# Designs tried in a protein design chat: VH-VL binders against a9jty4. Part 1

No score or structure here was measured in a lab: all are predicted.

Target 1, 144 residues: a9jty4
Amino acid sequence: MAKKRDSPKLIKIKDAIKLINQEVSLIGIVLEQREPKQCRNNDWICTLRIIDDTYPSPGLTVNVYSRTLEQLPQIKNHDDMILFTRIKMQTFDSGKRVNAACSRWVSSFALFEGEDLILHADEDTSAVFVWDGTDAPPASILAK
Below, numbering starts at 1 at the first letter of every chain, in headers, positions and changes, except where a header shows other numbers; Kabat numbers aren't used for antibody chains.
F, E and O are the ipSAE of ESMFold2-Fast, ESMFold2 and OpenDDE, as the mean of both directions, binder to target and target to binder. V2 is 0.75 times the mean of E and O plus 0.25 times the DockQ between their complexes.
Where letters were taken out, [cut] stands.

## First folded at step 1 (VH-VL; framework fv_teclistamab)

Design t1
Fold by ESMFold2-Fast, scan of step 1:
Structure t1 (fold): chain C 144 residues (1-144), chain A 123 residues (1-123), chain B 108 residues (1-108)
Amino acid sequence: as target 1 above (144 residues)
Amino acid sequence: QLQLQESGPGLVKPSETLSLTCTVSGGSISSSSYYWGWIRQPPGKGLEWIGSIYYSGSTYYNPSLKSRVTISVDTSKNQFSLKLSSVTAADTAVYYCARHEYYDSSGYYFDYWGQGTLVTVSS
Amino acid sequence: SYVLTQPPSVSVAPGQTARITCGGNNIGSKSVHWYQQPPGQAPVVVVYDDSDRPSGIPERFSGSNSGNTATLTISRVEAGDEAVYYCQVWDSSSDHVVFGGGTKLTVL
């Protein structure tokens, strides 16, 4: 039996962009997903842009890394919600722009599938996020 | 088909500001996937990157030119522009506009280029 | 200020293999891109991310990058390959695009 863990402490994207070089957990709506491609080290990468009630279009860019195509986020519908845990905030453009990395070493993501929040993780983990199973994320995080 | 086209005066006087515009057609400059850049080439010499801009207004500039360069974007006209101040004869070059993708894993390379426009600095 | 070094020219007979080098300190840790510039024309990318080819570029064009040297290899060279070739990297330590000086390929 895997030990149950508390739901991650979620912050809003507006707050996350201030925590450069730190790991954050957050939830957003997928505004855009780019076609996956393979990196030089044979990892797969896809890039998402996500928004929430504090950070509108064009949104926060999140680069998601995985060993396989199947383990990358499978966004089925326009405006699907995604939960990211322990993604690393970072800067580019000489510190002028912010994005985040969802690393297969430390990070994970979860998508709503019907009424269930399904955890996806590339690396070995014995932890499972405990959510109440509602068909919507906490209302305190997203306005819509 | 994505096309980039440079425009602006072909002759600029020493000490004045060189001003060029790149018009993008067949694609949107407001894409989150791309930066838009300027590269120049003096006659018979190599390529020199000037700088790049994202549709939000964020810029990278060549450190050797940074004090003289401003790149701006006009998303309503699907254009981006270069201003290079205090020009001298050394700024005589063919000026290219070009697009490059930013992906953390792939680096910056230029996949589409304008045809180039010659700017001569002369009195 | 990061610098890329290319030989100014290389010559090769038709049907043979041309190799154009691009030298840089620890360039193997960077992604190298290669452009072909025919006389009077804008550059065209022929190899990106060390070894990938854009759609429409023949498989005769290939690249490698390790240590302090990246190499563009053009096999079965044709007269139409005559051009100046430039290597290019993104230097993350100074946040800028660096081009090599260019190599003129002459097909004898």
Scores: ipSAE 0.006, ipTM 0.528, lowest interface PAE 10.4, mean pLDDT 79

Design t12
Fold by ESMFold2-Fast, scan of step 1:
Structure t12 (fold): chain C 144 residues (1-144), chain A 126 residues (1-126), chain B 108 residues (1-108)
Amino acid sequence: as target 1 above (144 residues)
Amino acid sequence: QLQLQESGPGLVKPSETLSLTCTVSGGSISSSSYYWGWIRQPPGKGLEWIGSIYYSGSTYYNPSLKSRVTISVDTSKNQFSLKLSSVTAADTAVYYCARDSGYDSPLYYYYGMDVWGQGTLVTVSS
Amino acid sequence: SYVLTQPPSVSVAPGQTARITCGGNNIGSYSVHWYQQPPGQAPVVVVYDDSDRPSGIPERFSGSNSGNTATLTISRVEAGDEAVYYCQVWDSSSDHVVFGGGTKLTVL
């Protein structure tokens, strides 16, 4: 059985970009969502750019990974707000640029839709591998 | 700075095996973030992917070449190598090695072929 | 087997905008990378993952990818931009790196 994790303290994007290789939780406005893609590892990926009052356009790129299209964020309006919990800050382009990964099992998101807020979170989905060479968790703890 | 350098014979006879090595410097081939690939380009033609290898030895090959191609990795020498058997004049090309950032994971960003060697011309002729 | 289609050539005057297309069935669901190959040189990635630029690539280079067409856009074209441009994807269905046929950009 997968263990649910407590939500950590929310921080601003300006502070999050300093916490490389660490898990952060933050809320932002969705500036842009790219069409979902299928990755080389067979996961689906949704790429979002998010902003807040401390970090304007072009914003922070967040890659959201899921086994299915239906579990990816379903952004309906251009200015929807999204809460990410325990996303991992990382560098790319030889350490010159920063993005974040919202991975299954360890991360979650909640989407705020208009005046009637709706929270969508998924903390019970398997993560099959990680970039840093860490072996996937044993199947016995990833199963629903 | 990461650099890749191809080496091997520039002339191969028809029916023989083409053998090239790529030496990686300025970084480790034993990285969970990357595959390492071979791409070729016949004179005046486009780019054709041959295959890619992970430091564990896992490979992906172009289906059109799969019966003739073997890619191997030697982590102790920080090298990976290409063997292409039963060559013909159609295999005459510039051969490039490249870092293949096509390996995706929940925590990895996807660059494509982000670092290339300079290429080496291999002519197949009797 | 997945196929990427590029026009063989595009001509543009200096200072104008060049648009190079890469056609593929449902290519919007793929991650598209773009390479610039000057004559006699190795390819250099100029746009990766549809729309991002490597450090050192001018902001004049941009990309988009939606539906059945990916596009590399080069604004304020310079003579030094003359090269063959290739698009590339990974096709998860066949475990295959696929390159387009290349587009020769001529700056007149």
Scores: ipSAE 0.123, ipTM 0.677, lowest interface PAE 5.2, mean pLDDT 81

Design t8
Fold by ESMFold2-Fast, scan of step 1:
Structure t8 (fold): chain C 144 residues (1-144), chain A 122 residues (1-122), chain B 108 residues (1-108)
Amino acid sequence: as target 1 above (144 residues)
Amino acid sequence: QLQLQESGPGLVKPSETLSLTCTVSGGSISSSSYYWGWIRQPPGKGLEWIGSIYYSGSTYYNPSLKSRVTISVDTSKNQFSLKLSSVTAADTAVYYCARRGYSYGPKWFDPWGQGTLVTVSS
Amino acid sequence: SYVLTQPPSVSVAPGQTARITCGGNNIGSKSVHWYQQPPGQAPVVVVYDDSDRPSGIPERFSGSNSGNTATLTISRVEAGDEAVYYCQVWDSSSDHVVFGGGTKLTVL
């Protein structure tokens, strides 16, 4: 018997950037995706810039980590939406700038392409967040 | 179907800026799956990648050329352009534009434009 | 900066097998693409992702990639295969597209 999943509380990017070293969940519009590269530990990384109605261009940089190239986000259309769950806010450049890390252990993401939701789960997570479908994905949260 | 076509002056004087445009037809440049790149080939020599651009304006440049190169994109015209400053005779080459996959797209160059010869001479 | 090394030329008789090598440090961890450039024409991809062929490219063209060497193999060589062949990788560590120097294939 399957149980209903709890949805994480979504916050706006304007609020997320103040929560250094904390995990946040949020939805953004993908402004840019950089080409994937391998890290020194052989994990793959790709870098996204995302925006919402509270935080415009240049947006928030999110580094997405994966064991394989195929498990990284596949952004196919301009202005696609991405849902991030439990990404970690962090500082770089000697504490002067803020970005977020979407780790393969704790974080998840889901892409909204047309009517479809593509969910990618972490390898060490047995419980996965799933959009429950009772409400439309909150395009209204980003529409301003 | 998808075609790329280079255009711009075939003759540039030393010390001036080389300017080329690539027009994309049969498809949209505003694709999250692709970078758009410039490759050159001096007469009798090999292929040299100059740089690539994403429709958002983000660029990768060849480190050997980075101080002289600017690539820009105009999504409303379905075009991207190359500026190479302070040219010398060593910049004489056939210049190609080409598409390359990004993220999970094909990571090789396809299609290529026909190429345009640019001669740097006084 | 990452460097790919190709021999400048390879000569074979018609019907023989040509092997064109592309040397690079730990190149087996990268995806290698091969382009054929006939005289006066734009390059055309003949092998991609180490060993796959585009539609329209004869099965005589094949590729391999392991360790420090990638190889383009052309079996049953024909006069129409004369061209310069280039290998290409993306070097993630330098954010750089790298081409080999090219190998001129001559069919004797």
Scores: ipSAE 0.012, ipTM 0.640, lowest interface PAE 8.7, mean pLDDT 83

## First folded at step 4 (VH-VL; framework fv_teclistamab)

Design a42
Fold by ESMFold2-Fast, scan of step 4:
Structure a42 (fold): chain C 144 residues (1-144), chain A 122 residues (1-122), chain B 108 residues (1-108)
Amino acid sequence: as target 1 above (144 residues)
Amino acid sequence: QLQLQESGPGLVKPSETLSLTCTVSGGSISSSSYYWGWIRQPPGKGLEWIGSIYYSGSTYYNPSLKSRVTISVDTSKNQFSLKLSSVTAADTAVYYCARETYDYVWGSYDYWGQGTLVTVSS
Amino acid sequence: SYVLTQPPSVSVAPGQTARITCGGNNIGSKSVHWYQQPPGQAPVVVVYDDSDRPSGIPERFSGSNSGNTATLTISRVEAGDEAVYYCQVWDSSSDHYVFGGGTKLTVL
């Protein structure tokens, strides 16, 4: 369940890539999900590429960290949307490239199923989505 | 530009301690983005990872070498060092220092020193 | 301890495609990095995290990783690609890096 009191401000990916070493919240369409991998702290990680209307293919790479496989994002199809909250923008390849880290301690994500987001503008309109149990998604993303 | 340079004795006697230092220039080791590591290569053989260190002093060591290896960091000199105790002829190798990118999903070694040959013989 | 298996050598004609394999139990669950070591030189990373390239590495270099086999693919091979190629993974169960034995690429 949602645990955070503050609702983060969503920004577009074109603006997020300028905010190196800062935490951002954003929503995108998942283009690609790589097979989950194990890393040195025993966490599982998966890599996603996401796009929005300001940042097309190949998109922004987001590395998602979790203690277990089952808690990683499960992408169902190409229309799936994902909301990231407080992911950290970072550089790699000697500052030449940008990606983001969705850490289990600070960040969260929520998955949404296609056009169900548009129908969830009203409380009585049912939308189906998968939640990680942290911060609640802003109502504004469910109206678009 | 970033450069790494190994230094230390090229000849070590059996049972003694092998000691090498890596000097980093063109970049700071006091960075949360990187680990700093040692990799060796015996003549005509493949690469073997020895271990790595974070600027805070946190280390990872190859389990097969863990009882003999110590890696340390000196942020004031922008250096990190390897000590390998109780050496034998099997420890004869080219020793590389290298930077590991912690920003990646797994970390890869993106910059390497030129390597220094250490021969263990009586 | 975890073991990576590479063929000792691969030969290819100039302009053709070379494929170098790296075998490991369930290696698809691990991220694979590939290093090129030209004769007498230090290694250079050519592919990281299975399929990404560092800046400055030609598009001819690509990688894949699934199941029990990772593959480095070098398209339109040039004489300058002659080197020993090493795969590398982090083994989270023992917290250490493992290298494959290396594959000598010969351009005929």
Scores: ipSAE 0.224, ipTM 0.712, lowest interface PAE 3.9, mean pLDDT 83

## First folded at step 7 (VH-VL; framework fv_teclistamab)

Design d4 (at its last look DockQ between E and O 0.61; V2 from the best seeds 0.00; counts 0 for: pae E 3.0 > 2)
Fold by OpenDDE, look of step 8:
Structure d4 (fold): chain C 144 residues (1-144), chain A 122 residues (1-122), chain B 108 residues (1-108)
Amino acid sequence: as target 1 above (144 residues)
Amino acid sequence: QLQLQESGPGLVKPSETLSLTCTVSGGSISSSSYYWGWIRQPPGKGLEWIGSIYYSGSTYYNPSLKSRVTISVDTSKNQFSLKLSSVTAADTAVYYCARETYDYVWGSFDYWGQGTLVTVSS
Amino acid sequence: SYVLTQPPSVSVAPGQTARITCGGNNIGSKSVHWYQQPPGQAPVVVVYDDSDRPSGIPERFSGSNSGNTATLTISRVEAGDEAVYYCQVWDSSSDHYVFGGGTKLTVL
């Protein structure tokens, strides 16, 4: 019986960058999406730059890996938000820089379109409350 | 800091074998994160990749040179070497050894030796 | 064989912006790396993976890659930027690294 690994808590990017080689969950606004590239193993990689209120531009680079192009994040708008679950924080540029890897085996992501604002991240529940600017109550997103 | 240094004869006769060694210092060649490559540059011309080797001995070569090229690694000496057989005047070039980054995507050559000129002449 | 096409030369006045292009069929789907080679010296990576900059390289150096063209941009050009610049990719169809022909940047 594969021991259900406890899902990491949702954290801010400023704290995630301190957790090298650890799996984290985080949410951010997409600043940039690079054109997908083919990997050495024939998988595909999509590189995103994301920010939050704690980690502004240039933001955190997240490499998303997939078997097919269709499985990669499809960013449509500049204000799109993305939730990452169990991405691995790592270093590059000979250890001088930090990025993250979203593995097709371990990690997951969810896209949120539109002008959503992050109102609150609950560290205890790993929930993020997103407000769309309307009178509707904020939606809670739980990191699984 | 990582340093690469090419060594070998600067003159080789036609039809003979060009042999060069790259000595790596300031870091281990036995890293899973890198390949080790050879690139050459004829005088006044551009860059040409020759081939690369992993610390385990796995190699891949430029197809145009594959039949004449052998790259080897000696982890005990922290070195890797190039042999190019049946040389002609066309093989006259500055030869560079370089570290090749190994990630999920095909990498860049992030550290280079200073290069060594090898002239093929009778 | 896969070919990368660079202009043979680009000239720019000090303080201005230089743009060096690297053309290749569907190069946007490849990771492009850029090297600076001063006269008589070994090449140095100035941009890798299209737009990433190694530590120690000035922020004046930037890169982009889309479609059939990759571009190295050097803002606020200095005399010390005079060099030959090469783009480089991996060609999976032929299984080898390909370099562009190089672009000589002259600072006027």
Scores: ipSAE 0.493, ipTM 0.822, lowest interface PAE 1.1, mean pLDDT 91
Fold by ESMFold2, look of step 8:
Parts: sequence; structure tokens; C-alpha cells
Structure d4 (fold): chain C 144 residues (1-144), chain A 122 residues (1-122), chain B 108 residues (1-108)
Amino acid sequence: as target 1 above (144 residues)
Amino acid sequence: QLQLQESGPGLVKPSETLSLTCTVSGGSISSSSYYWGWIRQPPGKGLEWIGSIYYSGSTYYNPSLKSRVTISVDTSKNQFSLKLSSVTAADTAVYYCARETYDYVWGSFDYWGQGTLVTVSS
Amino acid sequence: SYVLTQPPSVSVAPGQTARITCGGNNIGSKSVHWYQQPPGQAPVVVVYDDSDRPSGIPERFSGSNSGNTATLTISRVEAGDEAVYYCQVWDSSSDHYVFGGGTKLTVL
């Protein structure tokens, strides 16, 4: 007998932009990162733009919050991938645009460098597996 | 359509208290999205922030002026006000009220009144 | 206390590009806002949060901010752009809003 974990499912960016005020989990390629800023409460924010195969343009803006500058995503390559868990979809610019918020209390992220990783998702996208091209079994990257 | 309008005496004697009111029209001062600020500009000089107030009454002030400044809000009249005590000739300036954006980052002043010149003279 | 340094004046011919700088220690980590003040008038925000433009401000106004310098860029300048331009940040060390000294843009 096993207890079921209650976690959000991975979805594609095209579907995520329809889910205003909801928490989603998604994976994307980081196209750009704006310089970090200090917030009024002395937290830090950086702004990323990410894409996937369903939403290659203009991309999804994600605001990532942390307590310290060092805890923000450290993007090194233009093809780096990022997994977001439980980010909140929002509107901005008077409702004209959609972005997402990665809070430091509820959300999480994981960075994956370059394209030396091979991604493998199950049928319902409830888990994502990373395979490095060896005979080793794929690793799950949904758990935090 | 949002408009801010300063009102109050244009001439104040040294050592007295400068008092100004900003009336907000075309929008509500009771908004979680904004602070309401006072900024001054001595003739021919640059801009100096005086202080800002949230509709709940929470204030923050320029530290260089804080001992002489009181900003208050009256949400029922859709107004906020400035009192600057113990004025000298150095307080002669155009005084602006402005709406301050409230965001994760420190904001801009996106709507300004037309300004009112206050002269401190005997 | 924190100082924002702007050149006192910039002159450009009509149709050219004006670049107005705002220097400050580590200003790239601060949100920079830019105001246009025509003679005898109240300031108007033309760029906020480094590079965002309010509704109604032409696309030829743009901004950037990194390192120790923020820049307001006005392309295809017109006579109507003649004004004093101010940058503004919050400085957490001195706990107040700071404005630059202003840059008078003259369109020749």
C-alpha cells in the first residue's frame, strides 16, 4: 500500500498561458536573462524569457525571486534548460501580456546545462527523465 | 483622465509651516497599487523627493527632511497633504504631488500635478 | 550618500539620436526611471524599470541599464523633445529616492 504524492503535472507553455492565476510546472530553453534587481523587501529578482516547442515566439517571461543574489538562476549558455515547479501564471501590462512568477516559498527551479542532456517524458508528462547518452537508466528531474 | 492638483498658500513666512493639499480626481487614492508622493524643485534646480504615503496611512520620508515633514491622507476626500515645518528660504520651490507606482521594485512617479510655487519670504 | 551623475547638456541635430547617461555605482542592480520635463511644465515619465515604455510614449524613446551606467536613448529626435531629462532610482543605503541633476537636451 503506497501513499500518493500530490504534485502538479508538467504542461507545455502554449497551455500554461491559458491558466491565469494557476500554478504550473514546465520546462523551457532560456533565451535571455535580464540583470538581477533588488526588490523593495531586499529580495532579489531576475527575469528570464523561455521557450519550448509549442511556444517558440515570443516566449514566456518568468520572474524568479530569491532571498539572495546568489540563489538566482545562474544561466551560463543560451541553450541552458530550466525546469520550473509550481510557478504562478499571471497577467501584466494591464492584462495584455502573460508572465509567470517563481516564488521562493512555493516554487522551485532546476537548471540543466547545454544540450548534452537527452530529455524523456512519459505519456501524460507527469514525469520528465534525463538521459545523458550512456547505458545508465534515465534520471527523473520532477522531484525536488 | 487621472488628475492631481496641488493647492495651498503660495507665500509662507520663515519659521512657519508650509501646508499643501493634493486632490486626486479621475481615480481613487484608495488603491493597493500606488503610493502618493510629494516632490519639490527649487527654481532652476533639480528634483528632490520629500516623502510618500500609502492609502492606509503608512509613510516614508526623505531622511534629510524627515524631522520637519508630515504627510497625511484623507481617503474620504480623495486627498493627501504635506506639512513642512520651520521653513526657510531654502524651502522655496515648486511643489509637485505625484502618483508613485508600487511594484516589487522601487517605483516611478507616473502622474504629476502641475506644481505650485511656494515662496518663503518675510 | 548615493549620487546619480548626468551630463548637464546634450545637443543633437533633428533626426539624429540623443544618448543621455545616468552614472551611479552599481546602478545596474537598481530600477532606473526617466522623466522628461519641458520648460515650465511638470515632469513626465518616458521610461520606467530601465527599459519599459509607458503607453503613449513613442517607440523612439528607449532605455538600457547595466554596470554603472543607465542610458536614455531618443532616436530620430524632434524639436518637441527639447527638455530637461532626469533619471531616478531608490538608494537602499541612504533610504530615499535619488534624482540625477538633469540633462538639458537641445535640438539644434
Scores: ipSAE 0.307, ipTM 0.727, lowest interface PAE 3.0, mean pLDDT 85
ESMFold2, look of step 7: ipSAE 0.266; ipTM 0.719
ESMFold2 (binder alone), look of step 7: mean pLDDT 93; pTM 0.949
OpenDDE, look of step 7: ipSAE 0.449; ipTM 0.792
ESMFold2 (binder alone), look of step 8: mean pLDDT 93; pTM 0.950

## First folded at step 8 (VH-VL; framework fv_teclistamab)

Design e1 (at its last look DockQ between E and O 0.53; V2 from the best seeds 0.00; counts 0 for: pae E 5.5 > 2)
Fold by OpenDDE, look of step 8:
Structure e1 (fold): chain C 144 residues (1-144), chain A 122 residues (1-122), chain B 108 residues (1-108)
Amino acid sequence: as target 1 above (144 residues)
Amino acid sequence: QLQLQESGPGLVKPSETLSLTCTVSGGSISSSSYYWGWIRQPPGKGLEWIGSIYYSGSTYYNPSLKSRVTISVDTSKNQFSLKLSSVTAADTAVYYCARETYDYVWGSFDYWGQGTLVTVSS
Amino acid sequence: SYVLTQPPSVSVAPGQTARITCGGNNIGRKSVHWYQQPPGQAPVVVVYDDSDRPSGIPERFSGSNSGNTATLTISRVEAGDEAVYYCQVWDSSSDHYVFGGGTKLTVL
């Protein structure tokens, strides 16, 4: 059955945490990257903590799965931003806590380097407008 | 709240089979998110994993004990059991049943029984 | 066989910070879990997946894992923290769970 590749709805983290078992798209600043771990199925997992203006520290934990280490997010700077597409919101700690899963089959991610401010997230078009604080017009990024 | 309780004889003779049952309450053993394990602790010593079972009956054992260990599950009774054959004094320990978390990564044991002492003695 | 190495004992005064290490080859590539076992009681998870804390566990408990060393940190130690602490991982080469030898934390 052809998975309906509907345009991801870009939402803020504060709203994403309310959508348990749903797929969401969101953008955040990487606060932490844990050392990659090997999964039971021999895949790799990288755990990120991300924040936005609506969901500050400690942030949302996102588990990124990949077949190889090279396919995992390579975070270089503490101010790097990451766009997630179609990550699944879920619960852990016996349902008491919320995190997200970025599946290698369903989800995708994009990394952005530098200190950029998120000006706007268009939920309909999944466009993200990033502003670097200069007089230059904001750059638009479409969620994949 | 989830509770695990070990039950079985506290005394076993050498060469006999140690048999314990873990009764789970406050939750179903038939969950896809968990395994169910046995861990033992000899008096004054550390922890040793024995083996774990999935509700479907799939098992994996400590390689050092594999030849002597059988773990089974009874979903109708919400129980899982341990059999350890050919016991010796070295098998004297507090035996714990525990829930093992499963989330793609190898998990922790997040709920434990209170443990039951099994002494191997003639 | 994969071995986890813990110091046999750590002593700390009340209010101070205790650090318990767990050494293992490339342990940073493994998920490390920490258990607290008070005398005569069953173990309880205090830190899982290196640094995550179960609900109900005080924020004083934290964990880190990188390279060849995982560390359990207990800040503002209380008398009630006196226990034996175990680290635990899965060893994929031998297909079994491995526990450290345990560290007895004494509150002076």
Scores: ipSAE 0.351, ipTM 0.781, lowest interface PAE 1.5, mean pLDDT 90
Fold by ESMFold2, look of step 8:
Structure e1 (fold): chain C 144 residues (1-144), chain A 122 residues (1-122), chain B 108 residues (1-108)
Amino acid sequence: as target 1 above (144 residues)
Amino acid sequence: QLQLQESGPGLVKPSETLSLTCTVSGGSISSSSYYWGWIRQPPGKGLEWIGSIYYSGSTYYNPSLKSRVTISVDTSKNQFSLKLSSVTAADTAVYYCARETYDYVWGSFDYWGQGTLVTVSS
Amino acid sequence: SYVLTQPPSVSVAPGQTARITCGGNNIGRKSVHWYQQPPGQAPVVVVYDDSDRPSGIPERFSGSNSGNTATLTISRVEAGDEAVYYCQVWDSSSDHYVFGGGTKLTVL
């Protein structure tokens, strides 16, 4: 009924873009977001562009899926940080570009805004974790 | 190289059933990432989506045509088909088959056949 | 019953920029795809998911989508760009595709 997750092993975006069809965990600064859109299956998607110190250009595109609009990352500032856990690296545009998918089934995210800590959890996970702004990976928190 | 090709009679009598087949080559019709669609265009007019099918047989149709349309798939032949019943002159059009992307492009048609003109005439 | 509205025609001089609009209520919340149909030919997707370009489509084709308007922009138009352009969305509330009425681009 309850699931505990170990701390994810983080990698840098530079290395993640080489791991096509693999699940990775990473931290990035949100530079851009596209307005949320509704998919054919009535789920919602938003698209983020994130960077880190190893991959400041062009950045990594991440598609985040949820059941409702309110469950998507609520980006308040253009410098907010986001932690992704178990997102899948993918190609698109005939294999010429790399992005990642944050599925509502196996992935999770935590969003941190500027001076405040904001915890976001997708609705379908049994685990939530909190980021305290350090370089160390955050601890997993068991939740019902 | 993926290719789609429409085939079927170019002439159909009023009140009969229009039947077309799309043959897919250079790729497999069995894919969780794609639907397979039919779009038509009356001469000199715009595009109208007819319906689409998943390789498992699940279908969805344009509400305005739903009562007259059947789309089917034969994965062993790498083909999908359109039947439009009770046709009239208003069904005269170029009929296209197309691959419908979802996981990558949110429901765009990224490969089209060359189209086949079907004329409904007495 | 989602409706897409396109102007019937747009005319531009060679080398200039053409902008073709696709209007719809809250269309910015939908993925918009654009097709080029040259005379006598099948449509070809030139922009998908608002602003992405398939491999092999020149960079002078671009797109944007926000609010109630999506726009296809063709920079440095050429005579070969003369075609009818269609926008298209998926209406998830009724599970059907909607195409715009088409915009005929004329290069003067």
Scores: ipSAE 0.127, ipTM 0.685, lowest interface PAE 5.5, mean pLDDT 82
ESMFold2 (binder alone), look of step 8: mean pLDDT 93; pTM 0.949

